# Miniprotein binders against q553d3r833to1016: the designs that were tried, part 5

Target 1, 184 residues: q553d3r833to1016
Amino acid sequence: NRFKSVNELYSTELSYLNSLLILRDFYFIPMEVEARVTKLFKSEEINKVFSNLKSILQISTEITHLLEERLSVSPVKIGDIFVKFAPIFKIYVEYVNNFDKVAPQLKAMTENPQSKKFFSEQRNKSRVATDINSLLIMPVQRCPRYELLLREILKHTQEDHVEFKNIKSAYESIKDINKYINDR
Below, E stands for the ipSAE of ESMFold2; O stands for the ipSAE of OpenDDE; V2 stands for 0.75 times the mean of E and O plus 0.25 times the DockQ between their complexes.

## First folded at step 2 (miniprotein)

Design f3
Fold by ESMFold2-Fast, scan of step 2:
Structure f3 (fold): chain B 184 residues (1-184), chain A 81 residues (1-81)
Amino acid sequence: as target 1 above (184 residues)
Amino acid sequence: SPEKLQELEDRINELAQKIEELERNGDPELIERAKRLLELLRKFVEWLKETGNPETIRWAERILKLLERLIKRLEEELKRS
């Protein structure tokens, strides 16, 4: 039903946001510290690998807060949130393009025997099994997931529903952005 | 804290029982809204259990605070019935 589809959008956004926070707190920030103190990493390479993660984190945080507010009120309206954020999702184009370009650097960093202990310890501290490679690819996977989730919500939204136009507009906008990402 | 998570689970279970009791004689709109919030609360709990102890990670503490706020909203919603 529509409620289950909206809850799926919200719960997966929470999981996604949490993964981005783990990436920031257990990898990005500690790696920057190591770059300055022990020179285990190069700050320039860290910045290339993590790209515009800070911006993506801010967007996910705002979407999460708005979804939480909307889920507590009936009828549940979330389409306008994604209509508003659709243009901003173009920052994902930059992240996805960068991910492909820095894959060799990321592989070199994670396969370096000298950094093996660091990555193992950070994963243990994070209390999740997900490693840095799996975390960094998440924004790449989230974009097509937004399209699928909005499509599902639209499927369960009748044409006369107050939300129909906004959900349809949001779906079409995000579909266009994903097409642009895939075209590269 | 495992203790805090258990407290929140207990409150969620109490709310589920109140919703069940109200289904027979309560306001249908209120009941439907309450069921929506209950499903959301159960999803939060499932997710927190999978990620370990909320106390050890800042983002988990944030989710725990959000769960507390949602439980309070549902309690207030049911109070008006």
Scores: ipSAE 0.000, ipTM 0.268, lowest interface PAE 12.0, mean pLDDT 80

Design f4
Fold by ESMFold2-Fast, scan of step 2:
Structure f4 (fold): chain B 184 residues (1-184), chain A 81 residues (1-81)
Amino acid sequence: as target 1 above (184 residues)
Amino acid sequence: SPEKLQELEDRINELAQKIEELERNGDPELIELAKEALEFLRSAVELLKETGNPETIRLAEQALKWLERAIKYLEEELKRS
């Protein structure tokens, strides 16, 4: 039903945002510290691996806040949020393209015997089983998931519903962005 | 604030108990979403203890409000069946 689909969108956005915060606080920031203090990493390589994570984190934070505001009011309308953010999701193109390109560098970095202890310690401190590789792929997976979630919401939205046009527009826009990402 | 953190933990534990009570007779999909939100909240509290990040506090407070609304919806649905 529509209520379940909308709440799944919000719940998964919360989980996604939390994963990005873990990635920032337990990997990105500590790695930058190590690059300066111990020279265990090169700042240039860290920046290549993490790409535009900061921008993605900002977008997810804003979407989360907007979804929370809309869910507190009846009737629940969220389509205009995604109409607004659809063009901004083009920043995901940079992240997704970079992810494939830097995979060998990330592998070399995580398999380096000198940094192995660092990654093990950070994973333990994060208190989640998820490693850096599993966290870094999350934005790559989130874009197609937005499309699937919007499609489910649209499926449960009648044509005479007040937000039908906005949900349909949001779905088509996100679908086009995902197609662009995949065709590149 | 340590007092605010304790209040958050107490509210999370109260909501966890309500989810357990609703698990057998509630909507399975919405129960699963509620459990996901509960796990997020527990993770956010641990991250708060580690970092003290104000953004994490805001997210935890909003997730609590969502979870409270979801549990209320589940309780109302049970009353209608």
Scores: ipSAE 0.000, ipTM 0.233, lowest interface PAE 13.9, mean pLDDT 79

Design f5
Fold by ESMFold2-Fast, scan of step 2:
Structure f5 (fold): chain B 184 residues (1-184), chain A 81 residues (1-81)
Amino acid sequence: as target 1 above (184 residues)
Amino acid sequence: SPEELQKLKDEIERLAQEIEKLRENGDPELILEALEKLWELLERVYELERTGNPETIYKALRELFRLIQEIERLKQELERS
């Protein structure tokens, strides 16, 4: 049903946000520290790999907060959230395009014998013992997931529902962004 | 003077240790900003030791103390976060 679909959007956003926070706290920040202290990494290379993660974190944090608030009141309205954020999802275009471009650099960085102990230690410290590669790909996977989740909500939203127009608009906007990313 | 540069290094080390204690519960962006300023400060001190003469060191001390104050402010923000 519609309620189940909206809750799936929320719960997966919470999980996604948590993964991005782990990426920030156990990889991005510690790598920047190592770049300065031991010169194990180069700050410029770290910035290329992590791209606009900070902006994506801000958006996910705001969406998560808004979804929590909206789910606590009836009727549940979330379509306007995604209509508002649809233009901002252009930052995902930048992140996804960058991910493909820096894949060889990320591989070199993670396969460097000098950094293996660092990555192993950070993985062990993280709450979920997840590696950096698995975390960095998450925004790449989340953007098409937004499309699927919005499509499912739209499917369970009747045409006369107060939210129909906003959900449909949000879905179409995200679908267009994903097509642009995929160059279709 | 060389003595003043050593005191700055000691102060930087102390601030670094205090910021490190705040890492788990502090705002990660503020921690990153504080650490970046600490490393900039430390880099300047080492460069002055390596290439500076007494006149250059004396003139740079005011700016170095200003950076320490900025880091102390960030540390206080972290303690409130």
Scores: ipSAE 0.000, ipTM 0.134, lowest interface PAE 16.7, mean pLDDT 77

Design f6
Fold by ESMFold2-Fast, scan of step 2:
Structure f6 (fold): chain B 184 residues (1-184), chain A 81 residues (1-81)
Amino acid sequence: as target 1 above (184 residues)
Amino acid sequence: SPEELQKLKDEIERLAQEIEKLRENGDPELIEEAIDKLFELLDRVMELERTGNPETIEKALRELYRLFQEIMRLKQELERS
């Protein structure tokens, strides 16, 4: 049913956002502090690992809040949210294209015993089993997941439904972005 | 300059006092503001490193690092509640 599909979009967005916040709070921000205080990392290295994560985090935060608002009223309308954000999803192209550089950079960082200790300590503080590599790949995985989730919502949205045009437009836009990413 | 260094020390002390208030008021927006202020102060310390006394700069960095650890501890406690 349509409501179940919309709730899956919301619940997975919330989980995704929480994972990105863990990445920011236990890795990104602490690494930037270490770069200034102890010189354990170089800012250039941090930029290679995290790319435009701040922009992705900002967008996911706004989408999550908008979905929460819309799910609190009936009928549930979310299509215009994704029409608004579909062109902004081009920021994911930069993140995904950068991702091939991430694993080699992290491996180089962890060859330093002090850096290896830092990553272990931050993982313990985060209290999640998910390591930094598994967190960093999440935006790469979220892009095709948006397409799949919107396709399911569209499948459960009849052509005469008020949301049909918006959901279809959002689906097609995100599908085009994913095709561009896959073709490179 | 001694005047710039004193201003920095005063602002670090003010941030420390704001972090103490966060222990009683766990507002997530105030925690984010404290993190932003911390990075502003870190960048200013690094700028003064070019002309300042290394010992005073090192002490300022150490204090900011301690404040960072406290902010992150408070944020983690708030999220677990």
Scores: ipSAE 0.013, ipTM 0.443, lowest interface PAE 7.4, mean pLDDT 83

Design f7
Fold by ESMFold2-Fast, scan of step 2:
Structure f7 (fold): chain B 184 residues (1-184), chain A 81 residues (1-81)
Amino acid sequence: as target 1 above (184 residues)
Amino acid sequence: SPEELQKLKDEIERLAQEIEKLRENGDPELIWEAFKKLLELLRRVRELERTGNPETIRKALRELLRLIREIWRLEQELERS
């Protein structure tokens, strides 16, 4: 049903946001501390690896809050949220392009014997099984996931539904953004 | 630096005025150019987050996100016309 599809969008966004917060709190911020205190990492390298994570985190936070607000009332309307935020997803272009460029650097950083204990300790503190590599790829995977999730919602939205136009518009817009990302 | 942050704020305001003019007499290419400028300003705000005032940076980021939304609305309106 449509409501199940919308809840899938919300629940996966909440999980995604929580993963980004773990990435920030257990890796990004502690790595910056280590760069200053022990020089285990270089701030320049940290900034290159994490790219525009702060901006992506802010956007996911806003989307999550808006989805929570809209799910609390009937009928559930979420299409306009994604119509508004679709163009902002182009900030993912920088993150996706950067991820490919820094993959060798990230591998060297995580396989460095001197930093293995740090990464192991941070993973343990986070209380989740996902490591830094699995967390950093999440924005790369989330943008095309939005397209698939909106397509599923559209499939379960009747043409006479008040939201049909907005959901279809959001789907087409995000589909175009993903094509743009893939072409760069 | 505070000086760089003020310059960034001024550039955001200038671009907001440029986007407002595009509502009346823009074309798709000029709208796309304005969007690219917005992305560059967003990158600069992010780079200043490490050393700048967090509240001022949050305000700049919110304004940039608002302008990005506005420019895409213009893109969609042009396709409908």
Scores: ipSAE 0.000, ipTM 0.105, lowest interface PAE 18.1, mean pLDDT 77

Design f8
Fold by ESMFold2-Fast, scan of step 2:
Structure f8 (fold): chain B 184 residues (1-184), chain A 81 residues (1-81)
Amino acid sequence: as target 1 above (184 residues)
Amino acid sequence: SPEELQKLKDEIERLAQEIEKLRENGDPELIREAYSKLLELWERVEELERTGNPETIMKAFRELLRLYQEIERLKQELERS
């Protein structure tokens, strides 16, 4: 069912966005505050670990709002959203490459005895079991998931459907970006 | 002016320390909002120090003061709960 597949894209995007907001509000912002007030962290190291999260958050926010709007009207048209954003998803290349590079730094920060209490308290305040490591990897996982979700929508979209060309174009563009990420 | 910018930086540091004391027992949503606005204010001040000339500083100063006052109101609300 095409409608079911589109709803899965929306539902998982909403969950993803909420996870990024938790990462920002319970980790990034408090860590930057602590860097200035208590010197528990170095702002330079925080910025290195979080990379271009702000840009990814903006993209996900816009996609979520557009999907929500489009799902409220029939026929449901979402392919043009992903055609527009496919080139912008190149920003994920920077995040993914940085994630691998900063893994040792992230490990040092989270395993530092002096910061363990901070991370434990922030996880408790977030009311989710997901830790900072699991949250930071989410953009790394989301990009290939866009490919799988678009492929599933395409599978349930007949060739004569008004959305077929846009969904196929979006799928192929995202697939190329993921291939570029994996081949580096 | 650069002198007024330094005074604002000192007041932000003091305000941040006062809010940090309320962190453990304060309303989590108010703490979250206060922290978000503190970071925004700090980043704007730091950018202005890095790139700003006296005219640019004067132009932005009123907006920075308004953000500071908003954070101060949040701190007062945290003290009440």
Scores: ipSAE 0.143, ipTM 0.658, lowest interface PAE 5.3, mean pLDDT 86

Design f9
Fold by ESMFold2-Fast, scan of step 2:
Structure f9 (fold): chain B 184 residues (1-184), chain A 81 residues (1-81)
Amino acid sequence: as target 1 above (184 residues)
Amino acid sequence: SPEKLQELEDRINELAQKIEELERNGDPELIEEAKRLLEFLRELVELLKETGNPETIRRAEQILKYLERLIKELEEELKRS
């Protein structure tokens, strides 16, 4: 049903946001510190690998907050959130395109014997099994997942429902963004 | 944590003033490095305001100590020239 589909969108957004926060706090920030203090990494390479993560974090944080507010009130309306953020999802285009371009740099950083201890320690501190490679690919995976989740919500939204037009518009916009990414 | 955060901000402001004083007569490359680290430290302090992660606090303190040492070296070089 529609209620369950909307809750899946919310719960997976929470998990996604938490993973991005772990990526920032246990990898991005500590790596920048090492680049300044020990020169274990180059800031230029860190910035290339992490791309526009900060912007993606801000968007996911805002979406999560708005979903929490909307889920606390009946009737549940979330379509306008994604209509509003659809133009901003261009930010994902940059991240996804960059991910493939920086794969060799990321591999060199993670396979460097001098940095192995650093990455092992950061994963232990994070208290999750997910490594930096698995975390960095999450925005790449989230884009097509937004499409699937919105499609499922649309499937369970009647044509005369007040949210139908907004959900359909959001679905089509995100679908177009994913096509643009794939065709590049 | 809030007290520690205020202490860090105060020290950052003190270092910013010292860097500004050294800008005309110090080593330009070291001054630029100090300015970049100062800006990065300001970003870490903003992160601390969100959660107060102990590891982030510890790393911010380490960068601050490095900046203090770098500024002292610049002051000593200026005194000798």
Scores: ipSAE 0.000, ipTM 0.192, lowest interface PAE 15.4, mean pLDDT 81

Design g2
Fold by ESMFold2-Fast, scan of step 2:
Structure g2 (fold): chain B 184 residues (1-184), chain A 81 residues (1-81)
Amino acid sequence: as target 1 above (184 residues)
Amino acid sequence: SPEELLKLFQEIERLLEEIEKLLENGDPELIEQAKDKLEELRNRVEELKRTGNPELIRMAEEALKFLEELIKLLEQLLKES
């Protein structure tokens, strides 16, 4: 049913947000500190690898907060959230395109013998087995997942439902963004 | 609550952006100010642990470890200045 589909969107967004916070807290920020203190990394290279992660984090944080508020009241309305954020989802195009371009640099960075201890220690501190490569690909994977989740919500939304037009609009917008990403 | 934790993470992110800018210039006075603010945030996260459920407590513990490491690194920078 519709409620279960919306709850899945929320639950997976919360997990996704947590993964992005781990990426920021155990990799991005510690790497920036190392770049300044020990010169183990170059700030320019870190910025290239992480791209617009800060913007993606901000969007996911706001979406998570709004979904929490909307799920706590009846009737559950979430379509306008995604209609509002659809234009901003163009930042995902930037992130995905950048991910492909910096993959060789990321591999060189993580396979560098001098930085292996750093990455192992950060993975251990995060208390999660997920490494930096697995975390950095998450926004790339979240884009098609948004499409699938919105499609399921739309499937369980009747044409006369007050949310139908907003959900359909959100789905079409995300679908177009994913198509653009795949075609580029 | 999850809402309070999210707001704290947003404040931590804002402060980290300020710290990045301060580290570029290396001003000891500003670095010390950033350290004080991180310690204040650490105390607020510790307070949230007292009222959270087990999952929120784990997230707060991870944030605390990270804040503690940042404070230690800023102390190292001040010592080197």
Scores: ipSAE 0.000, ipTM 0.173, lowest interface PAE 15.2, mean pLDDT 77

Design g3
Fold by ESMFold2-Fast, scan of step 2:
Structure g3 (fold): chain B 184 residues (1-184), chain A 81 residues (1-81)
Amino acid sequence: as target 1 above (184 residues)
Amino acid sequence: SPEELRKLLREIMRLFQEIYKLLENGDPELIEQAKDKLEELRNRVEELKRTGNPETIREAESLLKMLEERIKWLEELLKES
């Protein structure tokens, strides 16, 4: 069922995007506010922890909107979207490498008694149980999930399908990115 | 006045958040709205220079640079589409 596979890609991208928006709205932006108003955080440490989240958020936003548009039209064509973004997927390598590097700083930040109340209050305001650590790891988890989702779509795409070349190219591109990440 | 400074800082942060959200979707119309709001933010930062200290001024200028870099990145992305 190709259609079901494409819908899973879309629905999980939408959920992923919403998680990134929660990360931005309830953690990144409020932390930057506190860094300037109360000095609870240092802006340079926030920037290190969040890395290139802004770029990832923009990519996910555009992918989500394009998938929504394409799913409303028959035949459903989504391969060109991922071919367009294949070069940009290298941004995920930087995010994942940074995540590992800043893990001790993130732990110190979240376990600091002075900021513990802030993180608890932001989680409550977000109305989700997901904490900052669980949100920050999402791009790390999304990268291998793209590979699995594209592989599933490719399995349900016949070689003579107009999308075959684009889906295969996108799959191979993300697979190479995951290999770079895993080889570390 | 410490209270006037805090009020100005809250206004600067509110404008920053509003502009950042306008830049979220890469919509050309919203990018233009963001540019208009960015000029308003610049005026607030100039006001801060008259009443703030060097540290708060540098922080506000950092926010302006962050928004300018995001606008530049989005415009680059749109040109490639």
Scores: ipSAE 0.000, ipTM 0.164, lowest interface PAE 13.5, mean pLDDT 81

Design g4
Fold by ESMFold2-Fast, scan of step 2:
Structure g4 (fold): chain B 184 residues (1-184), chain A 81 residues (1-81)
Amino acid sequence: as target 1 above (184 residues)
Amino acid sequence: SPEELKELESLIKMLEERIKWLEELGDPELIEQAKDKLEELRNRVEELKRTGNPETIRKALRELMRLFQEIYRLLEELKRS
């Protein structure tokens, strides 16, 4: 039903946000410290690999909080959230395009014997099995996931429902962004 | 959900380890602030684990994540310092 679909949107957003926090706290921040202290990494290289992660993390944080707020009241209305954020989802285009371009640099960085111990230690400290490569691809995977989740919500929303137009608008906007990404 | 609360517990442990790691490099005043807020977050999670049901936990998640964000921003300042 509609409630299950909306709850899945929220639950997966929370998991996604937690993964982005792990990426920042166990990789991005520690790598920047190493760049200053040991010169193991170059700040320029780190910035290229992580791209606009900070902006994506901010958006996911806001969406998560808004979904929590909306799920706490009846009737549950989430369409306005995604209509508001749909234009901002264009920032995902930058991240996704950058991810493809920096894949060779990321591979060289993670396979470098000088830094291999660092990445292994950070993964152990994170207490999750997910490595930096798997974490960095998450925003790339989240975009098509938003489309699928909104499509499911729309499927369980009758055409005369008050939320129908907003959910459909959000779905079409994210679908257009994904099409642009896939055409590159 | 209890699973979401368990994930937050893991993140709390991460923050504690991050603060400990940055303790030698960071601003002592900001480190103290981060530790104080982390203790507050830990106490609230522990209270929810003891007394909360799934609905109560879900409603509290927003406040817990907001507190987490405050600690997160303090860590960002520690990194800069």
Scores: ipSAE 0.000, ipTM 0.092, lowest interface PAE 19.0, mean pLDDT 77

Design g5
Fold by ESMFold2-Fast, scan of step 2:
Structure g5 (fold): chain B 184 residues (1-184), chain A 81 residues (1-81)
Amino acid sequence: as target 1 above (184 residues)
Amino acid sequence: SPEKLQELEDRINELAQKIEELERNGDPELIEYAKQFLEMLRRLVERLKETGNPETIREAESLLKMLEERIKWLEELLKES
């Protein structure tokens, strides 16, 4: 059913956004504080590892807000959201490409005996079992999942539906981006 | 420096009040994240008192601005749709 598919997109986006906020608040910001106050980390290395997380967070926040707003009224219209954001999903290309390149730096950072206590304490404060490695890979996994979710919405949208063209356009755009990511 | 430090403490206390207000009508998990960030800012200010580092004041201001933006976002998110 179309309504169920749209609600799945919303609920998974909300969970995803929550994970990005945990990544920002318990890892990114505290690490930047330590880099400046105690010199436990180097700001340049933090910036390399986290890449364009701020941009991804902004996109996910806006998508979540729009989905929440649209789902609160009938009829539910979401196609316009993805027409606006499909070109911006290229930001995910930058993040995904960077993730593979900085994997050794991330490993060195998390396995450093001097920083182990910091990471353990931040994980405990976050109240979630997911560590920094599991959180940082989430944007890598989200982009292909957008393709799957949009495909399901399109499958349950009739060709004469007012949103069919917009959803199909969004689906094709995300497919092209994912193909570009996979070809590199 | 002492007057600037007092200004930062006043801003932190103002944000603490806003977080407490959001607790009354908000997602407990998202509010808890804001509380943890607030505690981190308090620890940074205490460190600033120890070291007297002028750069730390500018960094605390930047972090306060980020928390203020997050609190504003939470206020918008929690409004009735």
Scores: ipSAE 0.000, ipTM 0.196, lowest interface PAE 12.0, mean pLDDT 77

## First folded at step 3 (miniprotein)

Design c11 (at its last look DockQ between E and O 0.30; V2 from the best seeds 0.00; counts 0 for: pae E 15.5 > 1.5, pTM E .673 < .8)
Fold by ESMFold2, look of step 3:
Structure c11 (fold): chain B 184 residues (1-184), chain A 96 residues (1-96)
Amino acid sequence: as target 1 above (184 residues)
Amino acid sequence: GSRVKLLVIFEGDSPEKLRELAERVIEEARELAEKLGGKVTVVVEEDGNRLLIVVKIEGLTPEEVAEEIAERLKELAEELAKKLGLKVVIIVEIRK
């Protein structure tokens, strides 16, 4: 049903936001601290791994908050959110284009046993079984996932529903953005 | 108290124009927050031809103040973007 598909968009956004927070709190921030205190990492190495993650985190934070607001009101209206955010998703281009450099950079950094130990310890502290590589790919996968989620919502939105036009526009906008990201 | 949060993305081919616009928006946000007793937090991320600004102003009373600040900052950002030939997208959140 439509309610179920909209809730899937929200629940997966919340899961995505949590993954971004893990990246920030258990990897990015601690790595910046080690760069200052022990010089275990250079700023350039950290920037190559994380790219514009901070911007992506802010966008997901805002989408999550907006979805929470909209889910508390009847009828549920979320299509306009994605129409507005579609141009903003252009910042994903930099993250996606940088992603091929991430695994080699992490491999080079973990040739140092102290760095390898650092990543292992942070993974344990996060209490998440997935490694940092599996977390870092999630922004690469998110915009394509938005397209699929919006398509499913549109499928369950009748043409006479108040939100039909907005959901259709949202789906089309995200599809165009995914093409933009893929082409650049 | 009420809160206002602006997420603003500017896009253009001039880092100097992007910084100029950002400084003007941030200054106005800080001035409004100071006058109205709000706490302001600003995050700025420059990313090639893009500038992401998150402005959060908290502790605003009465509720109408948050709405007025949001409109004023939105109008300023749009005016400056047009003046400097930059593209802008603005998302505003107001909470009681």
Scores: ipSAE 0.000, ipTM 0.213, lowest interface PAE 15.5, mean pLDDT 82
Fold by OpenDDE base, look of step 3:
Structure c11 (fold): chain B 184 residues (1-184), chain A 96 residues (1-96)
Amino acid sequence: as target 1 above (184 residues)
Amino acid sequence: GSRVKLLVIFEGDSPEKLRELAERVIEEARELAEKLGGKVTVVVEEDGNRLLIVVKIEGLTPEEVAEEIAERLKELAEELAKKLGLKVVIIVEIRK
């Protein structure tokens, strides 16, 4: 069912966006405050850990908005969105590469006795069970998820469908990005 | 009225250059909107070696003006990027 697949794309994007917002509001921003006030963290280390999260967040915000608008119109057209954003998705390559490099630092930071209380408190404030480690890995997983979601939509889209060309193009583009990430 | 929305991402190693680009893009967008009777909303986000700019211009009349504005802003962004040796990605959406 194409409609179901498109809605899954939207719903998961919304969830993804919310996770990024939690990451920003309950971890990144508070950590920056701590870095300035208490020196519990170093700004440089924070920036390394979060990398280009702001860019990813902005892109996700825009995608979510566009998807939401398109869902109110029949037939639902979303392929062009991902075709247009395909070049921008290369920023995920940077995120993934950085994530691999800072993983040890992140682990050390979260396991530091001096900061454990901070992370525990922030987790409680966020009212989300997902911790900072799980949140930070989500962008790593999102591009592969796009590929799967688009593939599923394509599976339910006939070749003569108005969306077929764009969906296929978007799928191929993201597939190429994911391949590049995996081959790095 | 028509709406134009641009997402522009500049990438470079000079924060100063990126800020300069942002200011110029914003100024141009404002000038165009004023001239053509639109309302401008701009969001700027600095993220390391990237600068993200979202420009939204609403209430454009006549509808054909939207195409003109989009093209002009796109060209400006590209020219500025080229001049400063920066990479640029531009996404344009026009609603009439």
Scores: ipSAE 0.044, ipTM 0.347, lowest interface PAE 4.6, mean pLDDT 86
ESMFold2 (binder alone), look of step 3: mean pLDDT 75; pTM 0.699

